# VHH binders against EKC/KEOPS complex subunit cgi121 (cgi121): the designs that were tried, part 41

Target 1, 174 residues: EKC/KEOPS complex subunit cgi121 (cgi121), of Schizosaccharomyces pombe (q9p7j3)
Amino acid sequence: MILPLFPETQVHVFVYENVSNCAAIHEQLISQNPIYDYAFLDAATILYKKQVYSAIIRALEDRRDEQMKTKTIHSEVILSLSPKTEISSAFRQFSMTKKSKNIVVVKIDSKLTEEEEFERLDKLVEGNRVEFSDEELQKLIDFKVLKKNYKLDPSTLENPLASILSSIALRGYS
Key: E = the ipSAE of ESMFold2; O = the ipSAE of OpenDDE; V2 = 0.75 times the mean of E and O plus 0.25 times the DockQ between their complexes.

## First folded at step 6 (VHH)

Design yd26 (from yb4 with G54T; framework vhh_7yz9_2)
Fold by ESMFold2-Fast, scan of step 6:
Structure yd26 (fold): chain B 174 residues (1-174), chain A 120 residues (1-120)
Amino acid sequence: as target 1 above (174 residues)
Amino acid sequence: QWQLVESGGGLVQAGGSLRLSCTASGFTFSRYAMGWYRQTAGNEREWVAFITKTGSTTYADSVKGRFTISRDNAKNTVYLQMNSLKPEDTAVYYCTARGYSKYYPTEDYWGQGTPVTVSS
């Protein structure tokens, strides 16, 4: 994917359903194993492609402006999904856990093609890759989790896109 | 006061072997993952090998099959056995220790580096 404001930045997003080894992946993530340098998100928290792209753009803006609050661009993507600027809260809300079943995986600054990253990830993730599309994401979302993470009322939950994007873009006024 | 002290670097001819050591003090070594990185002038540090606290190992594709990372918790030491060395392996090699955190990433500890020169 090409981002208009960051056309030189290589971005790949993958969606996996029915992942059987989330506990093993999580253990490698908490050890900070370099091979797992991706943003691993729980698909239960992601409703739209634009939600993921907005968080990526925000993370890239923070890196450009030397305002990153976390150590890596991938952890900054996880933070950028949250309406709050608190690292532990963002990870609890959006990051993959040992109990996750469906995941969204983001890679930024890859030197590999999408096909090469898929081959690499296929060795790490035991699940079925599906298209990164609003239709597929809507099958994996948990609306109760989404409501809680973005503080949505029931009426907003019926058409939450603008509220979610505004929360990401206006986080901390930066 | 934490320290990581590397040793074992030097000059070696292509096809030769070196064993790097990194000894840790000032923290509970057995609770940390350990890694080796290398750096050439003008470039960022490049990951080479990684070992978890449970002994699981991973390697960069460029060194897979030639380098072996291991640890000795009784000696607070991580090792990098480098075999079949190539001129492209010439770099300063750095030891790093990484804490475990469910809110990854955490701060890393780094050594001062040990130079390795592989001649043709």
Scores: ipSAE 0.470, ipTM 0.760, lowest interface PAE 1.9, mean pLDDT 88

Design yd27 (from yb4 with G54K; framework vhh_7yz9_2)
Fold by ESMFold2-Fast, scan of step 6:
Structure yd27 (fold): chain B 174 residues (1-174), chain A 120 residues (1-120)
Amino acid sequence: as target 1 above (174 residues)
Amino acid sequence: QWQLVESGGGLVQAGGSLRLSCTASGFTFSRYAMGWYRQTAGNEREWVAFITKKGSTTYADSVKGRFTISRDNAKNTVYLQMNSLKPEDTAVYYCTARGYSKYYPTEDYWGQGTPVTVSS
């Protein structure tokens, strides 16, 4: 996808379900292996495409404005999903773990085509690739995790989109 | 104080071989992943090879099959064996150490670089 405010920035988002090698992927991520330079998110934390795009846009804005709080654009995406500016909290809340089953993978500034990134990721991820759509994401979400991460009350959980987007936009307020 | 010191660079003819070494001090080497990057004039630093603390290796497509990364924890040293060298391998080669963190990314440690020139 091309973002209107960032037309020179290549963005690819991939969704995998029933991933069997999350422990192996996690070991490569914590070692900072360069081939794994993606944002690996736990799909249990993502309900909408707009949630992911809002975090990507915020990360790109912070990079443009020289206000990134983390070392890479991909870690900045993970931070940008959190309503707080604390890196460790954001990673605990949104990044994949050894116990993850379904993942959302974001690539920014790829020098490869989307098809070439698919080929690379299919070699790294042992799971079923599914469409990046609200329909597929809604099958993978954990509402207890979502409620905790965004501090949603029961009434807000019935239609949480506006609350989630507001939380991302107001991150680091004052 | 931590240090990474590269050695083994120099001039070599196309088709030749060089072995780069990088010796670490001031931290527990066996707990770090190690990597090699290179930089040519006018270009950004590019990744070449990576080795985890358990010894699993990955390589950039441009060097796969020609370069081998290895480590010796007893000597606190990581190596890059470069075979079948090409003029396009000419660059300054940098050693890096990566800490392990559940809340990655962590601080990178970098050496000063060692120049490699491959003549045709």
Scores: ipSAE 0.457, ipTM 0.751, lowest interface PAE 2.1, mean pLDDT 88

Design yd28 (from yb4 with G54A; framework vhh_7yz9_2)
Fold by ESMFold2-Fast, scan of step 6:
Structure yd28 (fold): chain B 174 residues (1-174), chain A 120 residues (1-120)
Amino acid sequence: as target 1 above (174 residues)
Amino acid sequence: QWQLVESGGGLVQAGGSLRLSCTASGFTFSRYAMGWYRQTAGNEREWVAFITKAGSTTYADSVKGRFTISRDNAKNTVYLQMNSLKPEDTAVYYCTARGYSKYYPTEDYWGQGTPVTVSS
């Protein structure tokens, strides 16, 4: 995918449902195994494609401006989904856990084609790929998790897109 | 104070073999994952092999079947056995240690590098 603000940046987003090996994936992530250098998100936290793209754009802006708070662009995407600039909280809120069942996986700066990333990632994830679409994401979201992560009021929860995007786009840096 | 020291680099002919060693001190080696990266002039550092604290290994596609990573916790050492070397393997090779964290990533530890030159 091409991002208007970063047209040179290669971005791939994958969605997997009914993943059976999340505990094994999580073990590789906490060891910082380089083959797992992706942002592995719990799909229970993601409602819109625009939510993911906004976090990617924010992370790329922070990298461009030399303001990254985390070590990798993928961990910066996870941080950027959070309305707060607090690393451990963002990971607890949005990162996949060993108990996750559905995941969203983001790859930035891939030197591989989307098909080659599919082949590679299918070897790592034991689950069913589904389309990265608002329709599919809405089947996997947990609204209680969404409300807590973005501190949404009941009225905002009815149509939360603008609130979520604003939370991601807000600059916390001086 | 922590330290990672690489050794075993040098000049070899294409088709030859080298074994790199990386010895750790100043931290509990057995609690860390270990990896090997390499860098050529003008290029970013790229990973080539990784081993978890439990001994699970992964390799970059460019070195699969030719390189083997292993560890000896009693010696605080990680090894990279490089077979069937190609001129394209010419690089400075770096050892790295990775801490485990529930809120990854953590700080990386790096050695100073050992040069490997593969002649045609």
Scores: ipSAE 0.439, ipTM 0.749, lowest interface PAE 2.1, mean pLDDT 88

Design yd29 (from yb4 with G55D; framework vhh_7yz9_2)
Fold by ESMFold2-Fast, scan of step 6:
Structure yd29 (fold): chain B 174 residues (1-174), chain A 120 residues (1-120)
Amino acid sequence: as target 1 above (174 residues)
Amino acid sequence: QWQLVESGGGLVQAGGSLRLSCTASGFTFSRYAMGWYRQTAGNEREWVAFITKGDSTTYADSVKGRFTISRDNAKNTVYLQMNSLKPEDTAVYYCTARGYSKYYPTEDYWGQGTPVTVSS
């Protein structure tokens, strides 16, 4: 996918359901194993494609402006999903855990094609790959988690997109 | 205070073998993941092999089947056994230590590097 503001940046997003090896993946992530250099998100926290793209754009803007708060662009994507600027809070809210069942995986600056990344990830993730679409994400979201993470009130729950995108865009500002 | 010291580099003929060692001090070695990276002039540092505190190993495709990473916690040392060396393996090899954090990533520790030259 091409981002209008970052046309030279290669971005790939993958969705896996019914993942059986999340504990093994998590162990590799906390050890900082280089082959796992992706943003591994809990799909229970992601409702829209635009939510993921907004976090990616924010992370790329922070990298461009030399204002990244984390060590890698992938950890910056995880931070950028959070309405707060606090790293540990963002990871608790959005990063996959040992108990995750469905995950969203983001790769930025890949030297591989999307299909080559799929082949690599399919060897790391023991689950069913599904299309990165609003329809598929809606099947995996946990609305209680979404409400808590973005502090949504009952009046915004029926159409939370604008509130979520505003939270991502204005993170740490207001 | 912390230190990583690489050794075992040198000149070797294509098809030969070398064993690199990296000895750690100043931290609890057994609680860290360890890795090997390499760098050639004009290029970014490239990861080669990785070993977790639980002894799980991962290799770059370019070295898989030829290189073996291992560790000895009693000696605070990580090793890279390099077999069937090729001229393309010529590089400065760096040892790294990675702390474990559930809010990854953390800062890395690096050695100063050991040069390896593979002649044809």
Scores: ipSAE 0.465, ipTM 0.764, lowest interface PAE 2.1, mean pLDDT 88

Design yd3 (from yb4 with R31Y; framework vhh_7yz9_2)
Fold by ESMFold2-Fast, scan of step 6:
Structure yd3 (fold): chain B 174 residues (1-174), chain A 120 residues (1-120)
Amino acid sequence: as target 1 above (174 residues)
Amino acid sequence: QWQLVESGGGLVQAGGSLRLSCTASGFTFSYYAMGWYRQTAGNEREWVAFITKGGSTTYADSVKGRFTISRDNAKNTVYLQMNSLKPEDTAVYYCTARGYSKYYPTEDYWGQGTPVTVSS
């Protein structure tokens, strides 16, 4: 995928359902194993493709402007999903955990093709890869988690896209 | 305050072996994952091998089957055993320590590097 504002940046997004080795993946992530240099998100928190793309764009803007708050572009994507700029809250809200079952994986600045990243990730993730589409994401979302993470009221929960995108772009700041 | 000191580099013939050591001080070694990276002139540092706090190991495809990473917590030392060396393994080798964090990422710690030259 080519982003209009960042046409030179390679972006790949993968979705896995029924992942059985999240505890093992989490151990590798907290040890900072270089082979796991991806943003591993809990799919229970992601409703739309645009939600992921908005977080990626925000992270890339912060990198361009030398305003990243985290060590890597991938951790910056996780932070950028949050309506607040507090790192620990963002990771608790959006990052995959030992208890996760379905995950969304983001790779930025890959030196590999999309197919080569598929081959690599399929060896790391013990689950079923599905299409990165709104339809597939809607099967994996937890609406209680979404409501809590973005502080949605009943009126915005009926059509949350605009609220979510505004929270990501502005991080809840007017 | 903290230090990582590499040793064991040098000149070796193709097909030979070297063992690199990296000794840590100034932090609790057993709490850290450890890794080896290498760098050739004009290129970015590339990852070679990694060992977690629990002893799980991973290797770059270019060295898999030839290199072995191990650790000795009593000596605060991580090792890289390099067998069947090739001229393309010529590089400066760097030791790194990675803190464990619930909300990864944390800061990397790096040694100053030890040069390895593999002749034809």
Scores: ipSAE 0.404, ipTM 0.747, lowest interface PAE 2.3, mean pLDDT 88

Design yd30 (from yb4 with S56R; framework vhh_7yz9_2)
Fold by ESMFold2-Fast, scan of step 6:
Structure yd30 (fold): chain B 174 residues (1-174), chain A 120 residues (1-120)
Amino acid sequence: as target 1 above (174 residues)
Amino acid sequence: QWQLVESGGGLVQAGGSLRLSCTASGFTFSRYAMGWYRQTAGNEREWVAFITKGGRTTYADSVKGRFTISRDNAKNTVYLQMNSLKPEDTAVYYCTARGYSKYYPTEDYWGQGTPVTVSS
């Protein structure tokens, strides 16, 4: 995907369901293995494509403006999903864990095509690839997790998109 | 104070072998993942090989099957065995130590670099 605000930045987003090796992936991530330089998100926390894109755009804006709070653009994406600027809270809320079963994987600034990244990720992730679409994400979301992460009340749960996007865009203005 | 001390670099003919060593002090080596990077003139450092504290290894496609990373926790040392060397492997090789953190990334430790020159 090409983002209108960042047309020179290559962005790839992948969704995997029924992942059997999350514990192995998590061990590689906490070891900071460079081959795993992606944003690995728990799909239980992602309801919309626009949610992921908003976090990517915010991370890219922070990088452009030299205001990144984390060391890598991928960790900045994870932070940007959170309504707060606390790194530990964002990772606890949105990053995949060894207990995750479905994941969303983001790659920014790849020198590889989308097809080449698929070939690489197929070697790292033991799961079923599905389309990055609102329909597929809605099968994987945990609404209790979503409500907690964005502090949604019953009135916003019926149409949470605007609230989620506002939380991401206004991160740090509380 | 932490240290990573690299050795084993030098000049070798194409098709030859070298073994690089990196000895750590000043931190609990067994709690860190270890890696090797290399840098050629005019280019950024590129990752070569990585080993977790549990001994799981990964390699860049350009060196897979030719290079082997290993560790000896009793000696606080990580090794890179380089076989079937090619002129394209000519670079300065850097050892790195990566802390384990659930809120990755953390601070990395780096060695001074050891030069490897592969002649045709």
Scores: ipSAE 0.258, ipTM 0.657, lowest interface PAE 3.4, mean pLDDT 87

Design yd31 (from yb4 with S56T; framework vhh_7yz9_2)
Fold by ESMFold2-Fast, scan of step 6:
Structure yd31 (fold): chain B 174 residues (1-174), chain A 120 residues (1-120)
Amino acid sequence: as target 1 above (174 residues)
Amino acid sequence: QWQLVESGGGLVQAGGSLRLSCTASGFTFSRYAMGWYRQTAGNEREWVAFITKGGTTTYADSVKGRFTISRDNAKNTVYLQMNSLKPEDTAVYYCTARGYSKYYPTEDYWGQGTPVTVSS
């Protein structure tokens, strides 16, 4: 996929349900194994495609402006999902854990096609790929997690898109 | 005060073997994952092999089956055994130490590099 604001940057997003090897993936991520250089997100935290794209755009803006707070563009995506600037909090809120069951995987700066990245990920992730769509994401979301991460009240929780996008865009300004 | 010192590079003929060593000092080696990267002139560093603190190994497709990474925590040393060397393996090889972190950026430690030239 090509982003209008960053047409030179190749972006791929994959969604896996019923993943059985999250503990093994998690061990590789905390060891910083380069083969696992992706943003591995817990799907329980992601409700919309636009939520993921907004975080990607924010991370790319921070990289362009030499304002990244984390080591890699992929960790910057995880940070950018959070309404706060604290790195540890963002990772606890959005990153895949060894207990995760459904995940969203983001790859930025891939030199591979989407199908080639899928072939690579298929060797790393033991789960079923589903379409990256609002419909599929809404089957995997945990609304209690979403409410806590974005501090949503009951009235906002019914239609949270604008509030989530505003939180991502205004990270660090409140 | 930390150091990573590579050794074992040199000139070797195609089909030959070399063993690279990287010795760490100034940090607790056993708590770090270790890796090998290589770089040719005009190109970015590319990953070659990786070993976790628990001993799990991973290899780039270009070296799988030919290279073996291992570690000796008592000697604070990581090794790269390179077999069936090809001219395209010619590069400067760099050792790296990676801290374990899922929440914060950590400092990577890097060696100065050791050159490997494979003649045809």
Scores: ipSAE 0.261, ipTM 0.654, lowest interface PAE 3.2, mean pLDDT 87

Design yd32 (from yb4 with S56I; framework vhh_7yz9_2)
Fold by ESMFold2-Fast, scan of step 6:
Structure yd32 (fold): chain B 174 residues (1-174), chain A 120 residues (1-120)
Amino acid sequence: as target 1 above (174 residues)
Amino acid sequence: QWQLVESGGGLVQAGGSLRLSCTASGFTFSRYAMGWYRQTAGNEREWVAFITKGGITTYADSVKGRFTISRDNAKNTVYLQMNSLKPEDTAVYYCTARGYSKYYPTEDYWGQGTPVTVSS
């Protein structure tokens, strides 16, 4: 995938359901194993493709402007999903855990083709690949988690897209 | 004061073997994951092999089947056994230690590097 505002940057997003090895993946992530240099998100927190793209764009803008708060572009994507600027809060809210069942995986600046990244991830993740689409994401979301993470009231929860995108774009400026 | 000291580099002919060692001091080695990276002039460091505190290993595709990473917690040492060396393996090899963090990534410790030259 090519982003209009960052046409030089290759972005790949993968969705896996019914993942059985999240504890093993989590161990590799906290050890900073370089083969796991991706943003691993809990799918319970992601409702829209635009939500993920907005976080990616924000992370790329912060990298361009030399304003990154974390050490890698992938950790910056995780931070950028949060309406707060606090790193530990963002990871607690959006990062996959040992108990996650469905995950969204983001790769930025791959030296590999999309197909090569798919083959690599399919060996690391013990689950079923599904399409990165709003339809598939809506099967995996936890609305209670979404409401808490973005502080949504009942009226915004019915149609939350604009509120979520605003929270991501305006993080740290309110 | 932390320190990582690499040894075992040198000149070797294609098809030969070398064993690199990296000895750690100044921190609790058994709590860290360990890795090997390499760098050629004008290029960024690329990872080669990685081992978690639990002993799970991963390798870059270019070295898989030829290199083996291992650790000895009693000696505070990580090793890289390099077999079937190719001229393309010529580089300075760096040892790194990675802390465990729920909110990755954290700062890395790095050694000074040990040069490996593979002649054809």
Scores: ipSAE 0.387, ipTM 0.724, lowest interface PAE 2.6, mean pLDDT 88

Design yd33 (from yb4 with S56Y; framework vhh_7yz9_2)
Fold by ESMFold2-Fast, scan of step 6:
Structure yd33 (fold): chain B 174 residues (1-174), chain A 120 residues (1-120)
Amino acid sequence: as target 1 above (174 residues)
Amino acid sequence: QWQLVESGGGLVQAGGSLRLSCTASGFTFSRYAMGWYRQTAGNEREWVAFITKGGYTTYADSVKGRFTISRDNAKNTVYLQMNSLKPEDTAVYYCTARGYSKYYPTEDYWGQGTPVTVSS
């Protein structure tokens, strides 16, 4: 994927459903195993492709401006999904947990092709890869989780895209 | 107060073997994952091998099948057994300790590095 504001940056996004080894992956992530240097998101929190892209763009802006609040660009993507700037809250809200079933995996600045990343991830993730599309994401979302994470009221819940994107883009401003 | 002290580096001929050791003090070793990184002249630092608290190991593709990482919690030491060494393995090797956390960001510890030179 090419991002208009960061055309030089390589970005790959993968979606896995019915993942059986989330506890093992989570253990590797909290141990900071470098082979797991990806943003592992709980798919229950992701409704749109644009939601993921907006978080990636915000993380890349923060890196460009030397304003990253976390150690890696991948952890910065997780933080950037949150409408707040609190690191622990963002990870609790959006990162994969031992109990996750479906995950979204983001890789930025890959030194591998998309095909090579897929082959590597397929060995790490025991689940079924599906297309990164709004249609597939909408099958995996938990609307109660989405509502709580973005503080959506009933009037916005049925069409929340603009509200979510605004929350990500304007995080920390007002 | 904390220290990671590397040893075992040196000069070796291509096809030879070396075992690097890294001994930790000043923190509870058994609570940390351990890893080895290397920095080759003209290149950025790269990850080589990693071992979790439970003993699960992972390796960079460039060293897989040739290097073995292991740990001895009673001695607070992590090892890197390097076999079938190649001139391109010439680098300064760094030991690192990674804290356990419910979330990704955590305190890391690093050694000063130990040089390895592989002659052809």
Scores: ipSAE 0.275, ipTM 0.635, lowest interface PAE 3.2, mean pLDDT 87

Design yd34 (from yb4 with S56D; framework vhh_7yz9_2; at its last look DockQ between E and O 0.05; V2 from the best seeds 0.00; counts 0 for: pae O 13.3 > 2, placed apart)
Fold by OpenDDE, look of step 7:
Structure yd34 (fold): chain B 174 residues (1-174), chain A 120 residues (1-120)
Amino acid sequence: as target 1 above (174 residues)
Amino acid sequence: QWQLVESGGGLVQAGGSLRLSCTASGFTFSRYAMGWYRQTAGNEREWVAFITKGGDTTYADSVKGRFTISRDNAKNTVYLQMNSLKPEDTAVYYCTARGYSKYYPTEDYWGQGTPVTVSS
């Protein structure tokens, strides 16, 4: 996928359910294995496609402006999901954990087609790929976690997308 | 943690044979294509052979007909049978794990290498 604001950057997003090897993936990430050059998100924290895209765009903007707070573009995507500025908090809130069951995987700067990237990624993830859609994400979300991460209240729950996007966009400005 | 350990290198006379082994750990071996590269001092690492997870093989022209790559998923091991060795085959041989791509092959991880010396 090509983002209109960043036509030179190809992005791929994949969703996996019933992943059995998140703990193994997590260990590889800790070890900074370059094979795992992706953003691995806990699907329990993701409700909308636009939420993911907003974070990607924010990360790309940070990179463009040479204002990245994290070491890699993928880690910046994780940070960009959070309304908080603390990297550790962002990772705790949105990153895949050893206990995760469902994940969203983001690849930035891919040189491969979506199919080719999937073939590569599918060797790392032991789970079932599902469509990257709001419908599928809604099946995987933990609303308790979502509410906590974005401090949603009953008034904002009527339109959580707006609140989420605002939180992402205004991170560091509140 | 990902690990590749090569073995089987050594000194051999021209026309002789060697069998290299590479044992993998820390990842699901059966899901990855495996390959062999070789490198001489001062030169770039060159591709020798690859085998897909399905067992399809491909070889560099310089070794085609002489070398055979194979794998044993039960042992997490990839092999390189080298026959009719030539002095030009002298190099450090490296094992690699590759994420499969139809159009863009990329090496993902390397071992420490095993030296092969072919004398005249």
Scores: ipSAE 0.005, ipTM 0.189, lowest interface PAE 13.3, mean pLDDT 89
Fold by ESMFold2-Fast, scan of step 6:
Structure yd34 (fold): chain B 174 residues (1-174), chain A 120 residues (1-120)
Amino acid sequence: as target 1 above (174 residues)
Amino acid sequence: QWQLVESGGGLVQAGGSLRLSCTASGFTFSRYAMGWYRQTAGNEREWVAFITKGGDTTYADSVKGRFTISRDNAKNTVYLQMNSLKPEDTAVYYCTARGYSKYYPTEDYWGQGTPVTVSS
């Protein structure tokens, strides 16, 4: 869900499984090809819808407050998933790689209709689109990656939602 | 030390053609992706065409089928061939160089711009 403070901001989130062209997508991302202006996340790092929305909300708050650390709203989403404010660490932790198999794709401030955005993105990604739901994300998560990225101990890992959301919301404060 | 120098802009009648050139110096051109953007008064720069270091091209929908981007690594030059020009293509055209980074985005290099005016 979008916070009431950002009701006019268009947000689209797509989930693709069994993506066969991650190496090609990654090459386009590192070249900064404008048609790939999305946040491309490795689904191995995302357990909950609320995790993605918390990062989006944090990025939008930083843009509103003129406190963005990166050059684009989409790179700010990637940064905002990390409990630290280090850009390279955030990208290593959460961004898709050439070896990724399942991805989560975020688009903010689309100038296109939702249908046009879906059509465009489906041409870039060679995979199966699935519902953006906790159930589908649970099938794609790597708990070893999640534990490492958020520094979860065994007790926290059994019910990690509150810890993950706190890490995102309170990044740089505590 | 680095430079991007655009040329080839000017006044042309609707339906005509122009070829823009952008020559790079001060960095290893063949390692960079190259792009063309345009800007009209009061508006932000908008992307027009992009070419990777490997030669793959992408185009904005407004110019697809009319504009062609190409590069010549031996001459350190990127080109924009503009055909079937329309009055709405009137803008200042900028070339840009993009570094490759695993932690995108990187610093952009930009030229000074070359004006294109298309008369009806």
Scores: ipSAE 0.511, ipTM 0.783, lowest interface PAE 1.9, mean pLDDT 88
Fold by ESMFold2, look of step 7:
Structure yd34 (fold): chain B 174 residues (1-174), chain A 120 residues (1-120)
Amino acid sequence: as target 1 above (174 residues)
Amino acid sequence: QWQLVESGGGLVQAGGSLRLSCTASGFTFSRYAMGWYRQTAGNEREWVAFITKGGDTTYADSVKGRFTISRDNAKNTVYLQMNSLKPEDTAVYYCTARGYSKYYPTEDYWGQGTPVTVSS
């Protein structure tokens, strides 16, 4: 997909459930192996498509404005999900770990069609691809983790999307 | 304080071989994945080969089957054996150490580069 404000940037998002090889993927990520250049997110932390797109947009805006805090656009997406400014905390809370079971995978600056990118990614991930949709994400979320990550209280639980998106948009400006 | 020093570059005839070496100092070599990149005039630096700290290797499609990356942790050295060289392999070759903190990518270390020229 192409985002309207970034018309020259192709973005693909994939969701996998029941991933059996997160430990192996993690080893390649910590080595910074170039063929694993994606953002690998723990799906237990993602409730909405808009949550992911807002983080992608924030990361792209920071790149455009030369305000990136992390080394790569994909690591910047992970930081951009967090309400906190500390890079280590953002990764600990949102990134895929060796123990993750379900993941959301983001590719920014793709030179491939969605199908071609999927074919490459599917060689790396041992899991079942599901649709990137609010319906599927809601099956994979851990609400205890979501509440902790965004400090949601009873007053915000009725409509958590607005609170979550505000946290992403306002990090570092307030 | 840290240093990466490449060696082994030079002029070679098409079809020939070269072995590049990169020796590290000033950081814990065994904690870093190592890689080789190359750059031609007027172009962006491109990835060539990669080796994890555990010895798992990955190659760009353009060099697969012709180049071999290896490491010797006792000598703090990473190698690139380049066989069946072609004129399009002409570039400055850079060694890099790509570390990862417990949670996220960290600063890379780069050598100064060693030029390789492959004549036709």
Scores: ipSAE 0.236, ipTM 0.653, lowest interface PAE 4.5, mean pLDDT 89
ESMFold2 (binder alone), look of step 7: mean pLDDT 82; pTM 0.824

